# Ledger of designs, part 29: VH-VL binders against Probable complex I intermediate-associated protein 30

Target 1, 227 residues: Probable complex I intermediate-associated protein 30, of Arabidopsis thaliana (Mouse-ear cress) (q9lqi7)
Amino acid sequence: MSRFRSLLQASVNATKKALTWNVEEWVPPAEKHIFKFHSKEDLKKWHLYSDSEYGGLSSASLEIPDKGDGSDCTGVFSGNLSVDLSEGSKWNISRSGFCGMRSKKFDGFIDLDGYDAIALRIRGDGRCYISTIYTENWVNSPGQSEDNSWQAFVFAPKDSWYTAKIPLARYLPTWRGNVIDVEMEMNPGRVLGMSLSVNAEGGAVGAKSGAGDFRVEIDWIKALRLP
Key: E = the ipSAE of ESMFold2; O = the ipSAE of OpenDDE; V2 = 0.75 times the mean of E and O plus 0.25 times the DockQ between their complexes.

## First folded at step 16 (VH-VL; framework fv_ifinatamab)

Design n1 (from k2 with heavy chain L100F; at its last look DockQ between E and O 0.49; V2 from the best seeds 0.00; counts 0 for: loop humanness VH .304 < .308)
Fold by ESMFold2, look of step 16:
Structure n1 (fold): chain C 227 residues (1-227), chain A 123 residues (1-123), chain B 106 residues (1-106)
Amino acid sequence: as target 1 above (227 residues)
Amino acid sequence: QVQLVQSGAEVKKPGSSVKVSCKASGYTFDHYYMHWVRQAPGQGLEWMGYINPWSGGTKYNEKFKGRVTITADESTSTAYMELSSLRSEDTAVYYCARDFWYDWGTYPAFDVWGQGTLVTVSS
Amino acid sequence: EIVLTQSPATLSLSPGERATLSCRASSSVSYMHWYQQKPGQAPRPLIYEASNRFTGIPARFSGSGSGTDFTLTISSLEPEDFAVYYCQQYSSTPLTFGQGTKVEIK
């Protein structure tokens, strides 16, 4: 009788250990898809903006052009950067010549805790683009729920597909397009949305800059856990 | 043409609440913060708070925290300000005002204001 | 909280005269704006970032200053310029306005 009870307890203990080990070894997948750019439905997650909203002349488009049988179906963010203002405009603005695409806010948020980088699969025009991540504030007071923005440059090599990998730690806190001198850490566990933008000033040595056409094809955006 | 159109004047009893609407047109609603500012009769301007219509994120003046709730509905391009537990000193004109917001943008200023909504709190 | 103190409280002037309005901040501010308000109307944006005119604002309006001391100047008053003027800061929350300077006809 005593032997029988001992055998039953041993079996239960072994099962508990196995379950405990499985839980303790869980890690996030190496990749997490955030956006795809393969269909018109995928593109509905994005809104375009430009300086045209305050009298500028820059223009932007996001579309999936027809190519072959659709196997090479890729979103294209393109347009023209102009530092000029609309006819009759008397704006004295400090900045012009910009376009961007901003995602709709996620339903809730996505959790990128445990990931090290954002990856974008792109085929560009030799310009630098700006990747922006929007997060909830690290600390919220009751009844208040501020959000933060974080930016990093993304070089888009001309005419070649390229996977740009941007460490999350390289994103800097920004306010209205300017890096701010604040000791803040991004909260990757509560990401609200993202954007990709471009301006005539450029951003990296050797990259194309200035007014004129821009074009970048985008296959996908993922989060990566690096080895 | 960019325009902010607010709901009409209201007369309220002390202890009740009021919800003022601000309907935006002529621009992309979630590209701009929406602020609320009030002005009591014969007084200056007093900032109440703002909302980012894209995220729903808010910031309130501590003076009004706990009594003010600012919301936005992107699908109707409308912002709302609700003030609860009304007192006679809450009698004021309430304005909505938009604020520039871009990742590579202009400086923050209230470039367009609603026409104002008079809220009168009387016994 | 940054307190904005405007002086004088009232300017009594005639059309054609120069008006000089002062706004002093209790702490340094990077974003100082000016608004005009007439009775029964919403504030009208006038100057942003201390010195830049909004679209449609006449050249007789100019702004200057930095740090804690800011000035709005109306070089030659027109009849439509008699109103209340407010300065406003966006350097920290809560956002604050000055108490106003009334420019009235002498």
Scores: ipSAE 0.560, ipTM 0.747, lowest interface PAE 1.6, mean pLDDT 83
Fold by OpenDDE, look of step 16:
Structure n1 (fold): chain C 227 residues (1-227), chain A 123 residues (1-123), chain B 106 residues (1-106)
Amino acid sequence: as target 1 above (227 residues)
Amino acid sequence: QVQLVQSGAEVKKPGSSVKVSCKASGYTFDHYYMHWVRQAPGQGLEWMGYINPWSGGTKYNEKFKGRVTITADESTSTAYMELSSLRSEDTAVYYCARDFWYDWGTYPAFDVWGQGTLVTVSS
Amino acid sequence: EIVLTQSPATLSLSPGERATLSCRASSSVSYMHWYQQKPGQAPRPLIYEASNRFTGIPARFSGSGSGTDFTLTISSLEPEDFAVYYCQQYSSTPLTFGQGTKVEIK
């Protein structure tokens, strides 16, 4: 009678090895590099645009100047903002005086999930610039695009290197360059690309605004986890 | 000069598919949305959808119930519209049109149009 | 979808006369545009955002309106102005056009 009972108890104890799936919560690195501006190849990842496409007279360039001093080369986004329109332009635009640089679409998506902010290492001219993040799966009203756009201002102090940190929560949903009043949250897991732009109207109290020359040096763009 | 040049006229049988091309020139292709609009003979204009050539993002008129596919090739600056399961009612001139847009303002209008492509669906 | 109703369907006028074209939307529209189309041609943009004239468009063309009611006016018709005119909304998808107003010679 006795022998059969013992075998059954042994099998039940083995299965309770709770696979403590140590869900090692994959904690993303504190920093994620998104863009560098140290080589001509880095610059090829960006396209320039301006109001000149619509009859404006603003112009922009993105270059790595040869400093000749052996110092680290950084990208320079510079140009001239004009509020004037070309004579004979087909476009009667209400606002002129803007330039921008937009990245090429990423191969796939940049996953910013788990990050809290975008950081730009920049040396500016005292103007306020506009950082734009583009994400997939845009659903808004009155928005028409299936691509989400999110914008935030970034101040670029004059003649000093500055790391601007823009919390992702500060990015506002936009449509065609205008902030839209929608209750929408950014999906940082599907970033398609980014842009940096400047306009003559300005964006921050105390910042340089108006027509004229603009210049910002850019070292890198990163995503950051904030403490 | 900014120009949109479309492919030539097509004659198709019911149930078949047609693919119309629109080649862009004179501007940066991926800076603008490309829309497709059709016009049946003697009728008004009907919007079909658009593509963002930069992202590949698309929006379609649900009226077409998934029969329309819009694509873009950045290397050739060409947009395409494919319409499947063709019916006689799909007989129309199909237009591509560029969306007037910039980042610091909105001019969401069709500022440049292709010359149109006649698609005839007949048994 | 936003339905755009244009009136009248046909407007018969003589050169030099004033043309007034109406476009009524089924709901409020933020972006209304006007196009001109001549026979056998693609539409041509005239007015964007209700009242802004594209460069190169003659001053005799003007647009007005807001909300649901929009108007295109041609102050003095020229022979080349006889065409079909369409309003178009870009406020919501699907994008929609009016059925068109034909301006013809009386």
Scores: ipSAE 0.816, ipTM 0.885, lowest interface PAE 0.8, mean pLDDT 90
ESMFold2 (binder alone), look of step 16: mean pLDDT 92; pTM 0.946

Design n2 (from k2 with heavy chain L100M; at its last look DockQ between E and O 0.49; V2 from the best seeds 0.00; counts 0 for: loop humanness VH .304 < .308)
Fold by OpenDDE, look of step 16:
Structure n2 (fold): chain C 227 residues (1-227), chain A 123 residues (1-123), chain B 106 residues (1-106)
Amino acid sequence: as target 1 above (227 residues)
Amino acid sequence: QVQLVQSGAEVKKPGSSVKVSCKASGYTFDHYYMHWVRQAPGQGLEWMGYINPWSGGTKYNEKFKGRVTITADESTSTAYMELSSLRSEDTAVYYCARDMWYDWGTYPAFDVWGQGTLVTVSS
Amino acid sequence: EIVLTQSPATLSLSPGERATLSCRASSSVSYMHWYQQKPGQAPRPLIYEASNRFTGIPARFSGSGSGTDFTLTISSLEPEDFAVYYCQQYSSTPLTFGQGTKVEIK
């Protein structure tokens, strides 16, 4: 009678080797480079736009000046904001006086998951600029290729290099340049592109605003993890 | 001059597909959404969807239940609308129309239209 | 979807008369536009954002309204103004048009 009981106990003990999948939480690097502005090839990744396409008189350029001193070359986004309209303009634009630079669409997506902020190394003119992130609306509309735009202000101090850090949480959903009241979440894992723009209305108290010349020098744009 | 030029008239059988083209000129193609609107004979206008040529992002009228596909070729500045599983009710003039896309100060209106493409679905 | 109802369906008038076209939305609309269409032609933009004329549109055309009620007015009809007029909303998708108002010669 006695012998049969012993065999069954042995087999249960083995398999609890809990595969502690050390899910080494892949922590992304502290910084992710997104854009550089050090060469003509870097600048080709960007397109300019202005209200001139709609009958405005604003103009913009993106160039790398030859400093002649052998110093590191950086991109300069500059131009003139005009609140005037051309005679015979097709559009009665109520908000004239804007220029921008928009990146070409990324090949695929820039994944900003795990990052907390966008950083811009800039030397400005005392104006407030608008940073825009374009994302695929995957979170809110899974399987759809609809685009979303998210905007935040960035102050560019006059004549001094400054690293502006914009938390992703500060980006607001926008439609056609207006903040919209929608229950939407940014999908930072599916960034399509970015833009930097400026308008005559301004964006921050104490910042330079109005029609006239604008200029911002840009070294790089990165994503950052914040401590 | 800003212009949208569409492909020529099509005659199709029920159950087949049609692809209409819209070639843009005189402006920066990827700065504008391209919409498609159709009009059945003697009827009103019906919005079908749009594409952002810059991103390739699309939005469709759900009424078409996935039968419509809008694409864009930036290299040729041409947008396309493909409608599948054609029915007699799909007989219409199909228009492309551009809509301004800017992140500031723009009006979401169709300011330029193609000349239209007649698609006839008949047995 | 936002349903746009235009009235009247047909407006029969003589040259020189005033035309008033109504467009009512089923819900509040932020962006209302008006288009003119003549037989055999593509729609032509007339008014954007309720009250702004496109360049080249004669001053006799005016738009007004907000919320759910919008009006297109032609102060004095010219022979070339006899056409179908459509309102269109761009506040939400799907984008929608009114059924149109035909302005015809009496």
Scores: ipSAE 0.823, ipTM 0.887, lowest interface PAE 0.8, mean pLDDT 90
Fold by ESMFold2, look of step 16:
Structure n2 (fold): chain C 227 residues (1-227), chain A 123 residues (1-123), chain B 106 residues (1-106)
Amino acid sequence: as target 1 above (227 residues)
Amino acid sequence: QVQLVQSGAEVKKPGSSVKVSCKASGYTFDHYYMHWVRQAPGQGLEWMGYINPWSGGTKYNEKFKGRVTITADESTSTAYMELSSLRSEDTAVYYCARDMWYDWGTYPAFDVWGQGTLVTVSS
Amino acid sequence: EIVLTQSPATLSLSPGERATLSCRASSSVSYMHWYQQKPGQAPRPLIYEASNRFTGIPARFSGSGSGTDFTLTISSLEPEDFAVYYCQQYSSTPLTFGQGTKVEIK
C-alpha cells in the first residue's frame, strides 16, 4: 500500500482505458437493446399465440401491471398451459399445452454480427422457456429469400431476477421446432425477429413442468459483447 | 370460417408467365405457411414451394428453380404464385394450402386447401 | 428427395369390403399424412401423423405404420369412398406425395 504501487496501478489503468478507447472506435458497443418491456407501447411489438388457435385450451397474456405513471414496470408474460382440447378434439394438432409471444418482424433486420450473446433479464416461475431467433439464410445461401430459426432453452428461476446470458453459439438450428442435426451457421447480421415460448411437456430435469399456470416477468432483451 | 379462395382459370401461351392469387380469411395469416401444389391432368400432386407470410421467406422445389416465385401480402392476407417461361407440361390445376407455423416440435399437415386454379398452356 | 411409392395403383372393390392401401418411403420418415381426392375437387385431409384422423373423418378410416411402411385402411367401403388417395411425407423438403391409389367401387 504505497504511493509507488498506486502510481503503477494508475498507469496500468490509464493504458487499459486508452487501448479500450481506440479499440471501441472499431467495435460495436458492449451491449445493444433489442426489446424493452417497460410500457404498453413496448408491448405492441409482440403478438401472442397459443394452442387455442388449433383447438387447445391454453391462454396467454402480455401486460404491464397498472401501477401508474412514473413507476418502473416490467412486462408480464403469463397464462395457463392446458393439455386439454376443446370440442372437436384432435382438430389439426397432435400436441397441445403451449403458449408463446412472437415479435413483429423487424423493419429490415437487426445486425448482431459484433455480439456474442443474447441476454434476457427475467423473473420467472421455475419453468424453462424457449428463446427463438429468426434469421435470413444469408450466410449459408446468399441471394435466397429463405429464413431459419434458432432455439435455446432459458431457465427462469422462481421469484428472483436473473440475467440469462445465452451465447449465440448455443442456439441450435431448428426446422418446425425440431433441432436439425447438421452443422449450420447462424446469420447474426440478419436477424428478422424473436420469440419466447413455453410448453407443458418441455423443460430441463428439475425445472417446473406440466400443465398449469406460467408467469415470467421480462425487463429487457439485449445483445452482449462478452468480455 | 377458414377459407382459401383462388383466382380464376387462365389460358396462357408457351413462354409467358402466370400469377395465381390465394386470398385467406378466417385466421391469422402470418401464423401459417402457405404452400403451392400442382396437379397435371390425370396425374398426382406435386409440391412447388412455400412462403412464410411473416417474413416473406420462401423455399422452392428445385425442379422449378428460377421459374417459380411465391410472394405474400400480409395487409391483404393474399399469397401469390408466379410461374414463368411456361411450357405445355405446366398445364395443371394449381392449389394453395396452409400449414401451421410452430415454434415447437411437431410436423403439421395441410389442413385447408384452396379450390384450385386451372392454368392451361397451349399454342 | 424422399420417394413415396403407393400400391396398388388401382383397387377395385365392392361396398362393404375392407380396403388396404400401402405407401412405402425410400428412406425413413417421421410422419406420414393421407389425403382423399374426388374428381374435380381439392384434396381432403384424412389422416395426419400416420394414424390420427382429421376432424370429421369417419371412424372407418384408419392409418398405421412407421419408418418406411405406412398403411391406410378403410374398414367397410361406402359408395362415397370412391376416390384417389395420396400419402405425403413431411420429413424434409422437397415435400413429396405418392402417386396415388385409385379406389373404385364395383
Scores: ipSAE 0.598, ipTM 0.768, lowest interface PAE 1.6, mean pLDDT 83
ESMFold2 (binder alone), look of step 16: mean pLDDT 91; pTM 0.942

Design n3 (from k2 with heavy chain W104F; at its last look DockQ between E and O 0.47; V2 from the best seeds 0.66)
Fold by OpenDDE, look of step 16:
Structure n3 (fold): chain C 227 residues (1-227), chain A 123 residues (1-123), chain B 106 residues (1-106)
Amino acid sequence: as target 1 above (227 residues)
Amino acid sequence: QVQLVQSGAEVKKPGSSVKVSCKASGYTFDHYYMHWVRQAPGQGLEWMGYINPWSGGTKYNEKFKGRVTITADESTSTAYMELSSLRSEDTAVYYCARDLWYDFGTYPAFDVWGQGTLVTVSS
Amino acid sequence: EIVLTQSPATLSLSPGERATLSCRASSSVSYMHWYQQKPGQAPRPLIYEASNRFTGIPARFSGSGSGTDFTLTISSLEPEDFAVYYCQQYSSTPLTFGQGTKVEIK
């Protein structure tokens, strides 16, 4: 009688060991890399846009300058903000003076669940930029693949590398670049893409604003878990 | 020049499906939403839905009860509208129309239209 | 959905006369646009955001209004202005059009 009990106990223990899937709670890493700006291939992941599409005169570029000094190459988003309109513009736009770069859509989704903030390592010109996150709105519109936009300001200090951390909670729901008053929460698990933009109107008190040149050097964009 | 060119006229039987194409040129395709609007003979305009070519996100008019499918192919800068379970009442000219930029400084209006595609549903 | 009611349904006028077209929304609208459509043609954009003319639209066309009441005005009708005019709201989905106002020659 004793041998049969031992085999059953061994089987139960083996099955218990097998079922202890250490659900090691895959604690997401403290940092998740989203974008790098170190190569031409990295830059191909981004598209530029400006008010020139509406008859504005603003222009933008995204490039990696050849520093020639062997220093790490980083992407430079730069251009000129103009509040003027071209003659014969199809649009009598009331708001001119903006440029932006938008990522290509991710293959699938970037999952930001478990992260608290977006971080940008940037060297700016003293302007305030706008970070946009695009998400799929599956929570509020089940069965529809409508996308949402969320925006937050990011200050880019002049001539110094700065890691800007933007809590996800600071991103506001937007529609067509305007903050909307809706009871909506971001679904960070379904990020479609991101953008960085700048406008002449500015975004923060004390930041450089107005028409003219803009420049921000970007090293990387990451998601962070905050302690 | 910015242009939307649609596929040719279609004659369909009730219960069948029709797929209309809209080829975009002269602008960055994924910077604009593409809408579909139809117009029955002698009637007004009816919005059917839109797609964001960049995300593939869609919104439909619920009046069509899931009979409408809008798709986009970025590689060809072409949007498609498929309408299934066709009825005589679906006889209309179908238009594609681009929506202005969605990110910043937006004027959400249909600034460019296709020439229209007549779909006739007859027994 | 937001229902747009245009009035009058038909406006019979002579060249040189002033045309006033009304569009009333069932609820407040932030984005109202106007389109012109001639027989056998696609709609043509005229006015965006209540009062802004698209490029190439003659100065005789003007838009005004806010909230629920919007107006398209043609100060002096030209022969080419006889068409159907539609208002359209882009404030909420589903997007909706008015039933149209036909401006016809008297």
Scores: ipSAE 0.814, ipTM 0.887, lowest interface PAE 0.8, mean pLDDT 91
Fold by ESMFold2, look of step 16:
Structure n3 (fold): chain C 227 residues (1-227), chain A 123 residues (1-123), chain B 106 residues (1-106)
Amino acid sequence: as target 1 above (227 residues)
Amino acid sequence: QVQLVQSGAEVKKPGSSVKVSCKASGYTFDHYYMHWVRQAPGQGLEWMGYINPWSGGTKYNEKFKGRVTITADESTSTAYMELSSLRSEDTAVYYCARDLWYDFGTYPAFDVWGQGTLVTVSS
Amino acid sequence: EIVLTQSPATLSLSPGERATLSCRASSSVSYMHWYQQKPGQAPRPLIYEASNRFTGIPARFSGSGSGTDFTLTISSLEPEDFAVYYCQQYSSTPLTFGQGTKVEIK
């Protein structure tokens, strides 16, 4: 039996055996795979978008390169960011150059309760990307049912594999890419999907920005419980 | 060619429900929110709510006290708006309108509208 | 709820004249959109985020303003411009429209 006491409490704590087996039942694994980018089947979980659908001229692809030697490959998210406008387009609006990849909505949701970071294994081009997590609210109001978005910048170092570890607490609540100044908590137990995106106007200081080609290789996306 | 094609006009009695459809074509359905906006005869535009077809998440104008339900069927690229417990003041043209969804600091703007569906509620 | 008040309610002008339409918000908004509507038709998008024209909108349409005061200007009215104009915001829920300004031929 272990006894734990605070300076202010004289009560006896519960039996160590009961505490031990309860803790073991509620602790998730240190890692949880969310996405892999090793095959064309893996890539079917993603939809691409760009401003070209909305009257712009940017383009995007997500592919597995053909190596021809049986080696494992990684997914390549690549394309061109253009700030130019389509001159022949009608009934569309144009924005600054952007591209993104958004997962299909999970069947139901995934539960990241007990994890404290998202990790992306990437080899990039020196640009800053945006990681987005979509969740349900903690509590939906009567007659209302709405989801939330949460965003963080991800720097993709040029030509080197890098594991970006982004604490869930670093993700800021956003509405359509606008950081909102409200006190709200992410609902990590009900994650609906994720996205990775890039725009020509960039992000963090020191990162590559502007129109032109972009390219990032992605090995996997995981949730981590940090030490 | 982006289109939103709505179901035909309806005549309803007070206390009943109506369900209006909006079939989308020419674009990726789950890349856009779908809103519903109504216009009573001789009056302005009134927002009813929206759905995100990707998540199924909805937001409603609380003025309707839960009488409105918006749904979407991704497999048919069709959104639906159901208004229950109809009253005479619900007589209006009901529009669907699409709204860009992307995560780059934008605000809702309705670039494509359906042709409108007249719903008449009469005794 | 943010109330949008448009003025004047009716603007009677001739082709070639300049039209100036006002939209006032009951509290500050980050953006304002403008739509044109003709009888029997769905609204047509004109201006987004206060001052940006949608693709294909003629240069005679311009928007300006910030905070609570926004304007739509038509520099030289064409016959097809006689319609009702609505402003719209969604800086907070619910999404709201102004009550409309009718621009009619004198």
Scores: ipSAE 0.631, ipTM 0.778, lowest interface PAE 1.4, mean pLDDT 83
ESMFold2 (binder alone), look of step 16: mean pLDDT 91; pTM 0.942

